# Ledger of designs, part 7: VH-VL binders against Uncharacterized protein ycf53 (ycf53)

Target 1, 237 residues: Uncharacterized protein ycf53 (ycf53), of Cyanidium caldarium (Red alga) (o19887)
Amino acid sequence: MNRIRFISLILNLDSCDSNIQEYSRLAYVHDLNKLMDENFVSLLLIILKLAKNSKRLQPTYHNVYLFNLLKSYALSEIDGYVLGHFSRGFVNTLMHYKNAQYETLESLLSANNFFEANKFTQQILLELAGEQSKQRNWMYFTDVHSINHQSVSDLNHLWELYSQGNFGFSIQKRIWISVNKNWKKFWKKIGWINSNSKWLKYPGEFMWAVNAPPGHLPLFNQLRGVYVLEFIFDYYL

## First folded at step 1 (VH-VL)

Design d9 (framework fv_diridavumab)
Fold by ESMFold2-Fast, scan of step 1:
Structure d9 (fold): chain C 237 residues (1-237), chain A 121 residues (1-121), chain B 111 residues (1-111)
Amino acid sequence: as target 1 above (237 residues)
Amino acid sequence: EVQLVESGAEVKKPGSSVKVSCKASGGTFSSYAISWVRQAPGQGPEWMGGIIPYFGTAKYAPKFQGRVTITADDFAGTVYMELSSLRSEDTAMYYCAREYDSSGPEAFDIWGKGTTVTVSS
Amino acid sequence: QSVLTQPPSVSAAPGQKVTISCSGSSSNIGNNYVSWYQQLPGTAPKLLIYDNDKRPSGIPDRFSGSKSGTSATLGITGLQTGDEANYYCGTWDSSLSAGYVFGGGTKLTVL
């Protein structure tokens, strides 16, 4: 794939056609590395900054993946200046999130530190549920009513975008629906229970990597029973 | 400490064109967005357009598209704004301004001192 | 004509507090960060507030900003004669036909 085609993919990867999106994702994975040693990194960063200035850039898992990869190759002074315009985090900047905790979460997700990102997500949820939940380090099922709908949506969006669509509450909800709301089949499909229907031991037996089963993260180890998660699925997503 | 240095005041006849320059002093602006903002006497500021000098592609406010051209000479560290078909309504102070580079906001942290363009007769 | 609405003037005595409002729509203030600029007579605008409520280095904490829905507010406490200036809000407009937009300005008079 040549540089012009790659630029075209960056600008047009918000297409709803699933076949085009799958093909474009494969192009990112297999062809991007072939272009990195041609000083293409600086040009791509400038294009992303120009698209941001023109309000043409929307966060997609393709753009998030590309941006995260470009950061690892950025070496020039120009690269540093352009990256400064995304210092709050790529998604936080584009979505205009006004929350320092979301900036911290995005930093952890962009570093592929899913273990700490999971813990921090649970901490945010406990704080949003109220002071009593935070003091207990767990949620009563009634505490979930205190959590703002937009906060759940924002957290979900960060997880979805930084996992190439593999993680998030919305992904978990889709899987739950796909097994006709059967909790045991759901837990098995997202990898929370093993083949013998036993819960995985936290933290060592869970997979803290993007290639974990779809919906594996974030965990709900701070929840009592299924009521809180069911409420989130039914009313907040 | 970067400063933006604008060219000197201009007095022009109706129907002519004016070209104003903005030069970075004490640093570089290649990767920053540089915008042009004008302010007519007694009125608020009005964004005209901007450019990222390294890329060279300009973006214009629709009101000015067709009459304004913004260009950059990255080697000279200079951005230009040319406004054609001048009318008395174009009498204004013309500023160049740099996009603030902290936390990705769309604010302008460094401003030139302004170039007065007077269209008379 | 400005797309962001500000009161044309505000006045107060030294030491008092003033607030300046800026009203827009979902395509500008509602979806984007708001900045505030101070313009003293004969000078270029100076950035006072960015990201709705943050101050650049060197701006006194007497200046504060906030945003709620499609409106933003600039607050100035401990008013000084040197604060007499025009104040402008500004933000990006996400609609196809705009770009960066400024308010019409508010003239602050001290005494």
Scores: ipSAE 0.000, ipTM 0.386, lowest interface PAE 22.1, mean pLDDT 77

Design e1 (framework fv_ecleralimab)
Fold by ESMFold2-Fast, scan of step 1:
Structure e1 (fold): chain C 237 residues (1-237), chain A 124 residues (1-124), chain B 107 residues (1-107)
Amino acid sequence: as target 1 above (237 residues)
Amino acid sequence: EVQLVESGGGLVKPGGSLRLSCAASGFTFSNAWMHWVRQAPGKGLEWVGHIKSKTDGGTTDYAAPVKGRFTISRDDSKNTLYLQMNSLKTEDTAVYYCARDYYDSSGYYPFDYWGQGTLVTVSS
Amino acid sequence: SYELTQPLSVSVALGQTARITCSGDNIGSKSVHWYQQKPGQAPVLVIYDDSDRPSGIPERFSGSNSGNTATLTISRAQAGDEADYYCQVWDSSSDYVFGGGTKLTVL
């Protein structure tokens, strides 16, 4: 499929929301990286404008993929548009997130800096759990009750969208359920323990890349037992 | 040539009802989201509500002041948008504009074409 | 509900630059559109998506949007630019929101 035909087909959809979702999906499926040049990227600027003005858009990882691909071409016109309209981050802007820390998290995730994104996510969770958890640098099981549902959902959404669905608390929950809530099988499946049931050594033995096992990130402190993660799975997701 | 022509305005008593029409031409009406926007005499623009295209579910949304009293509908076979106004109040007195929300391969253009408006006066 | 604030009026001398502001909480994260309305006429879209011009709108019209303030800039003002100007955004909680309007007087 040539670029002009591809764009014409996709942009001829009847709905702004359908346009964005379908185009983003097709860009992902057809690996538009192989079709990109300055002229094609200029046309993709229309997709950013459609996304910003969409009245129904619930961003998907296809949308995030397209946004990151577009930014990667480092054209001044695109950089100017992004700075002007998405300075807080693509997902933060579309979801109207109000927590300034989520802007930093999205910046790290968009750069595929999963190591720093993980550390920052843990810091956010500790702060949300309260002063006591932050001072201890770990979450006591009763502290999880101080974290509101929306914050867990927002953090999960950012991780899910920037990992092509591979990371986040929601995928960790699905895997946990798939092994009948067996913690050892869960940890093995998400790659936190090795085949000999030994914990991986932080940070060097963990995989800080999107191709890690599903649910590998974000890491969660299991040193104080499984209560916090179990509570998040049962009540917040 | 895109054209939107409103009709149906007039004088009505408080508590009364009125139906406005907007006849569209020069574009594929069935693909467009359509809006009603009003303007009280000497005042600013106020969004009333919109209706989505059939492909987007044909759903409607309304501004808080008119929710429950006004109903927006469309007849794609006639390229016509409607606003059914019930339980009219004096504060509903305004020029009512029909406006298009359009997108195509060149971009997205919110409220890019407006009709000339039709006056609704709620008094006495 | 989400609200946009505009000054009631702005004056500009012929040939000078007029700036009309539109303030809203985190408006820089939204797309701002600007409409010109002359007495007895329907509004006309003059700027969409913060800074883009529809076909037929002079290059003297430009826009910007950052932080909590969007601005419509009209350079080399002409008598024919005298009108009311409205900003508009979409907000997930309030749908379509218009500013109160600014009367531009060209002196």
Scores: ipSAE 0.000, ipTM 0.404, lowest interface PAE 20.8, mean pLDDT 79

Design e10 (framework fv_ecleralimab)
Fold by ESMFold2-Fast, scan of step 1:
Structure e10 (fold): chain C 237 residues (1-237), chain A 121 residues (1-121), chain B 107 residues (1-107)
Amino acid sequence: as target 1 above (237 residues)
Amino acid sequence: EVQLVESGGGLVKPGGSLRLSCAASGFTFSNAWMHWVRQAPGKGLEWVGHIKSKTDGGTTDYAAPVKGRFTISRDDSKNTLYLQMNSLKTEDTAVYYCTTGYSYGEFYDYWGQGTLVTVSS
Amino acid sequence: SYELTQPLSVSVALGQTARITCSGDNIGSKYVHWYQQKPGQAPVLVIYDDSDRPSGIPERFSGSNSGNTATLTISRAQAGDEADYYCQSYDSSTYYVFGGGTKLTVL
């Protein structure tokens, strides 16, 4: 595929284009790596600058992957003007989030630091659940009612976009429904229990990488019961 | 220390009614899901029903054999659980236990001593 | 309706290992809990979430759960272990379900 067509699909400038739905995560990465050279990078930076001021661009994990790849290049244009427009984070800027904690989370996710991103996500959820949850450092099942719907959605969106669609509460919900809401089958599919149905030992036995099983992250403690995660699946997603 | 004390059991004729009470202490009753479990003389354990905490909706669920005849309620100001038993059958003869579990309520970590209900003519 | 099946009786010699099974369709996809009941007493939780022990329950008690069978294992059996044992699980359609109970006799 030519560069102009590829760029149009990646930036989702034509929402009626069905071909974007045909791009798998692996095919996208493969095609992107074939097209990357100095002139292509320069063109992408110009288009990202234009797209920042557009109400038509909704971030996709393809966009996020591209942005993270661009940040790895040592070009003055990337370090200067264009990245200056995204200093709060790519997704945070495009979605107009006004929360410093989301900026920190996005920074961790963009660095592929899933371990610290998971810890920080749990800290945000405990804080949103209230002072009692924060003080005891875990969420009692009744505390989930204090969490704002939009906050769960925002956290989920960040995880989904920075994992190439592999992580997030929405991905976990999809898998949970696919096993008819059977909790043990769900935990096995997302890799929280091993083949002997034993919980993996935190942190060493969990996979802190994007190629972990779908839905593997963020973690959520189920040892005190499933109510909190069930509530999130049923009412917040 | 957690304590659950059942009362109200006795002899009742088929078609009659009886109300059981369970007095709870030693934990935050208002946050707990409360259950009734019964055991016919010389037989196994059978779940009767539960009532969720007020914050979890305060809803009730019942085992098929008792649905429509039994009603579970709670009074959080008195730390008391109730089981209203109507249209009693001989098959309802059992020791009735008050139980509580935390989290989703999938297991019972505290049990009362039970109260015997005998349904006979 | 979801049902759990246990053997009616299991015998074990003092100091030997007793195994009590609890069978149910795909029970390995559910958590299983075990209760001990002595004559004239209320049940006591001895294993929860397949293999965890409550405070005060000796390490001789262990559990496993896979496929269609959950197992309560009592190693180095003692006379005081003689009791009825019940498995219990949860199913969204029938709620809380108990096995029929197994009488453990310590010879």
Scores: ipSAE 0.000, ipTM 0.399, lowest interface PAE 21.2, mean pLDDT 79

Design e2 (framework fv_ecleralimab)
Fold by ESMFold2-Fast, scan of step 1:
Structure e2 (fold): chain C 237 residues (1-237), chain A 124 residues (1-124), chain B 107 residues (1-107)
Amino acid sequence: as target 1 above (237 residues)
Amino acid sequence: EVQLVESGGGLVKPGGSLRLSCAASGFTFSNAWMHWVRQAPGKGLEWVGHIKSKTDGGTTDYAAPVKGRFTISRDDSKNTLYLQMNSLKTEDTAVYYCTTDFWSGYEPYYFDYWGQGTLVTVSS
Amino acid sequence: SYELTQPLSVSVALGQTARITCSGDNIGSKYVHWYQQKPGQAPVLVIYDDSDRPSGIPERFSGSNSGNTATLTISRAQAGDEADYYCQVWDSSTDYVFGGGTKLTVL
């Protein structure tokens, strides 16, 4: 691909699904290192800064992935300065999130540290559910009513964007509905139980990588029963 | 082979106290949720309470009839579960079973292994 | 508070199929587990998660759960199946709930 097409993709000038499909082709067929040199990376970061200021750039799986790729090439003084405009995290900056915990979560997700991202997500949910859930280190059905819709949406958005749509509560809900809300079929499909319907042992048997089954993360291993997850699916998503 | 051995049962007067123990072997005790289930003579099974694994926070929950009177604890270094029973009532008379739950905390739980039980009789 | 209802007793002829029911409000939305208790012995898990059998439990034991009724089915009944059978669910308001138990008699 040429540099103009690459710029068009990163700036989200097409639909999200179209951009994802084309990126997969580009990542496979084209060696992006042939296009990516220090001057081109600097140009892209300047363009991203200008796009952010114009309110044109919206987070998509594609532009989040490409921004993470660009960060690996940020070697010049200009790149460092421009990258400073996204110091709180790419998605946090574009969505205007005002929550330091989301900045920490985004940092973990951008580093593909899914194990710590999962632990941190569980901690945020327990804190949002209230004092009783935090003290006992797990959530009952009634506790979920204390969590506001926006917080669940924000957490879901971060997981979804940093997994190219493979992880998040919204993905889990879609799979749950696809199996007619049958919990055991759902757990099999997202890889929480094995072919013998036995639960995977936390943490060693779970897959802490983006190539895990769709909906595999984040976990809810500290929840009791199915009702908390069902409430999140029905009322927050 | 999983084994659970209860001890400490006996006769006690109303208002008295008694401590039950359950010695566990054949599995990684610290990873298991442990429960007490009781059965009054000639009656059905009734859940008393549980204590979660250390990984899941080691917290306790109790059935309404015993809440505030009974305390469940565990000693992972000795693979032992305890039930401290205070302010005993005649309706607490039952065989008390130690049970295990090896499944994670996000599905409805069941009791996969049971001890032989220990009889607690509360009478004057 | 959540409650489970079982018949007090069920009779089955040797070699025939016994069916023990467990009724509860919207029980089909919960996982049902079944325990067998022989006189003077501790309960033994025979079915978990509606229909799964623990290792060592004969294939004659099966379960189902739909709507307001769960059913334990024992095919080709044997004298040794004579016991009390308890159903059990977890409920967020009550925690662990057992049915009253059903005495199975093999004639």
Scores: ipSAE 0.000, ipTM 0.432, lowest interface PAE 13.0, mean pLDDT 80

Design e3 (framework fv_ecleralimab)
Fold by ESMFold2-Fast, scan of step 1:
Structure e3 (fold): chain C 237 residues (1-237), chain A 123 residues (1-123), chain B 107 residues (1-107)
Amino acid sequence: as target 1 above (237 residues)
Amino acid sequence: EVQLVESGGGLVKPGGSLRLSCAASGFTFSNYWMHWVRQAPGKGLEWVGHIKSKTDGGTTDYAAPVKGRFTISRDDSKNTLYLQMNSLKTEDTAVYYCTTEYSSGWFDYFDYWGQGTLVTVSS
Amino acid sequence: SYELTQPLSVSVALGQTARITCSGDNIGSKSVHWYQQKPGQAPVLVIYYDSDRPSGIPERFSGSNSGNTATLTISRAQAGDEADYYCQVWDSSSDYVFGGGTKLTVL
């Protein structure tokens, strides 16, 4: 891939025909790291532009990856100023989230601590579902109606952006639809059951890394019935 | 609030049959996987078998020593778990516990236990 | 079939730390749960998923699991901690497997 095309991808300047969905995660990481020394100033200007126009610009997972990489080069006063502006988290700042739990979740995701991010996501969902779900430490299907639509969208957005598009409820929904809403095929495709159709054992058999199968995280209760996740797919996403 | 009460234990002759029951209350029984775990006098815990919830297929699995002799069933309308024991052997002598598995896609531990019921198989 | 091995007994002085091990092939890739059983009583879950505590279990109880050994740690041991302790995993070939149990004596 040529450098102009790659920069256009980062800036979302490519048309709707762009190969953003087809661009390999590994190729993106390799090309970005290679270009860092040559284009540091240009990449910094992209982040400054996003910070200045946050009300009209939505972050992409390419922007998130770039921001995290730039943090490792924060040696100047300008870099310190820019990074200080995002002390609450890059996505939280750009999206104007006002929930301290989302700041904690973003911190975990930005550190690639997917195991703790998953546990914290489950905690947030149980709290949003109400006191009875939190006390039981699992969500009964009637409790899902208590969760507001925006909270599910916000949590999903954080997972999608910090996984290079590999994780999130939206990713899981697309895979579910791709297998004609067949739950067993869905679970197998996202790596929740093995080749013998047996559930993977938590936590050791799950993959806590961005290179896990698409839709592998966040985990969600399925053995008690699929209603809660089905409701999230059909009504919240 | 959660209560599991086993019944049906007693003295039985080798080759005989016995049916154990476990009455559940204080939770949504139909959503839980139910297990039988036994303990021979002065010995350790041994898993006997389980029955999944209807939503998870209602299938049963058994430990090798009891496979083909024991049958687990449930009646969700009565919140009751059963263990039908056939062709009993002296080595089946144990306290039988009714236990629950908290199922949420990755739980495989026993969160609630009954007080147990003693089965003695003697010749 | 998959097997878990525990020591038959462990002694600890009042106020000191007890460590009970549970050994199994590549047990670190499995989720380990621990149960406490006092004489004449049903078992009680004290640790699940290697290191998590159920509501009501004191912070003195903790767990770890890596490689071929899982460990239940009871700090500041009390007389009331005297019991039999069982580790347990799920294995795809053996279903639910318990260790042989360890009798903890608080001196």
Scores: ipSAE 0.000, ipTM 0.438, lowest interface PAE 13.5, mean pLDDT 79

Design e4 (framework fv_ecleralimab)
Fold by ESMFold2-Fast, scan of step 1:
Structure e4 (fold): chain C 237 residues (1-237), chain A 122 residues (1-122), chain B 107 residues (1-107)
Amino acid sequence: as target 1 above (237 residues)
Amino acid sequence: EVQLVESGGGLVKPGGSLRLSCAASGFTFSNAWMHWVRQAPGKGLEWVGHIKSKTYGGTTDYAAPVKGRFTISRDDSKNTLYLQMNSLKTEDTAVYYCARGLYDYGDLFDYWGQGTLVTVSS
Amino acid sequence: SYELTQPLSVSVALGQTARITCSGDNIGDKYVHWYQQKPGQAPVLVIYDDSNRPSGIPERFSGSNSGNTATLTISRAQAGDEADYYCQVWDSSTYYVFGGGTKLTVL
């Protein structure tokens, strides 16, 4: 990847029609590591701040990954000042979510703590589904009607952005459609069942890392919720 | 079509001053980081200094041999880059090229002018 | 200060492959750019960001960069490739660093 495309990805510039095929996560990481020095870190943070202030900056998995990496390289006073503009989380700040739970979720996702992020996502969904779902610790089909459309969209957006496009309900829906809504093929493709069509044992057999199969996370309770997930795909996404 | 045209070169005595200009066309000059690069007769390329775009603060940086003696400026309304050279030394004798940075960032030189010769001698 | 080293000259027979090296401490961690300069003319960017070609540069020009050495490769060399070639990197302390230049002679 050349730097023009890299900067375009950071800034999400619509006028730069790069014919970028799915740029692999490993290639992106490799190219990015070549650019990391103190002056370039400070410059990129300033670019992000200026783009945010001009209201031109929308979160993408590329600029989310970059921002997360820049935090680890931030050494100067100017770096600290710029990072202060994103203190509530990069995506939360840009999207104006105004939700403390989403700030907590973003913190977990930014730390690559997918296991705790998954647990917390399940907790949020149960709370949004209502008091009865929360008390029994799982959701019936009818309970999903209590979850507002925007909340599912917001949770999905956080998962998609912090997984380089590999995770999220929207990714799961695309895969589901790609197998003609065949649930068994879907579960196999996202890695929830093995080659013998047996469910993976939670939590140890699941992959809690970004290199898991596309759509592997977040998990949902399929033993009690296939209709719930179908409703989410059809109604909310 | 990107064009950079340098002017102002000539013969000057040691300790003298000279001002170079670079007229730019074919791109949005105000967005570009602009550079001066020189080449002594029969020698290699040597970066002289740059000026950032206004978006990046319009600040300047210079190579150690010219810092304090040379000043880079720009006039975005005229699409023109300048190099003010003071306290000239014989070792400043070179062809001076105006060059555009590839990106707003300006980490390399994607277009060059044809250069203007500056000769410092008695 | 950071410095780049190039051979003074390289010779290649017409139609053969020329390789011009650019050596620097951990240069593989930097992006390398290459310029072609013909006598009496301004430099022309031929490779940027290690291996990318600007529009108008033939596919027979390629680049690589790893460890302590970057290489400009010119396959199927033509008489018109005869020129001086300069590598260049950006460094946070010294800014823009050029190699000393390599004269390519096409026999």
Scores: ipSAE 0.000, ipTM 0.410, lowest interface PAE 16.9, mean pLDDT 80

Design e5 (framework fv_ecleralimab)
Fold by ESMFold2-Fast, scan of step 1:
Structure e5 (fold): chain C 237 residues (1-237), chain A 123 residues (1-123), chain B 107 residues (1-107)
Amino acid sequence: as target 1 above (237 residues)
Amino acid sequence: EVQLVESGGGLVKPGGSLRLSCAASGFTFSNAWMHWVRQAPGKGLEWVGHIKSKTDGGTTDYAAPVKGRFTISRDDSKNTLYLQMNSLKTEDTAVYYCTTDEWLGYYYGMDVWGQGTLVTVSS
Amino acid sequence: SYELTQPLSVSVALGQTARITCSGDNIGSKSVHWYQQKPGQAPVLVIYYDSDRPSGIPERFSGSNSGNTATLTISRAQAGDEADYYCQVWDSSSDYVFGGGTKLTVL
């Protein structure tokens, strides 16, 4: 039954909520390791390739995580050939992203290199905001109007999928709403300020791991006011 | 079935050393963050430190009272967590629990606990 | 260092509602986890992230967290609910912080 469940999660065939309360990461990884053999790994990779080619496959928290695990189990030349069909990155390939920088970002996220992923995300946002923001190395509040909302949505989707829903602007927005749009409560909930309401020291006091508080990453500079992040929350929904 | 079994506790003199072990079974140990939490007789719970999975960097963090004296390590090939305790003080007397957040994943809590092992530091 | 304060003890009549508080400076800005510990046993997680229940924990257990006080609520109390209850948060200056514990007595 677990093999059918993994196939369903890969193909997004059932309405599993990706809710870790119902199918915890422990149970998921335990079942996967119990079922792992060369033939099952190859079968799952082939299923992913076939689903991609039929244009039915959409990325989910579970199939992104599974794909990363399968890469570590893949040993055969056939497995390598199948993985080649996702060489741009699993999510980039499935979503047909148009920005080459997203391939680099996905590579960093898939390696759990959240520190470099954060830095690269900030770089992308500055470039999208325009030449003046890039030269200043920070975004003035009017610069956010220049950012294409699709780009923010794409960046957010990558962060959500590679953090099992723990990171991303959408996660940050939900927490912001949950604290009645109170900025100080928001910053405390996502772990940007400490219990004494002082900003964490970058980079050493921030948590560069998936087990950080929900919404902890990506970082966004609030020292020059909250307008930019507020605009992202309100405009991009 | 998920199990954590602590061992290595006992009586030790102040200034001495002791190594605790935690044997894990029923889950993929190598993917789990592991914690040590202690409880002095008749007192509350106190976090000692943790070690992250190799995938999340394999780093360790410690509570201030034990930093520099205690070292947490893991052997993924043996599914075992260790706590090396040096320069032991009488205030280190406690039941030491092995815990994991594997069921919570990235929720930053402690969901599975062993039964604990008693460490007594006295003459 | 960050501190969590719990009452030393709480009593509840069988079938009634028990409320155990956990007080901390702006605790409503933190996520609170609750543990149940029976004598001679290891702690058991009963609530995480303020109000979520692990699989297998009865819906009689619920949580809330606002301002300076988080609350664990146990409705329709049963004899088997007698235990020590601990709240826990993460704080950047103190890492993992536990409350002092509350002994629940069911009469």
Scores: ipSAE 0.000, ipTM 0.399, lowest interface PAE 18.5, mean pLDDT 81

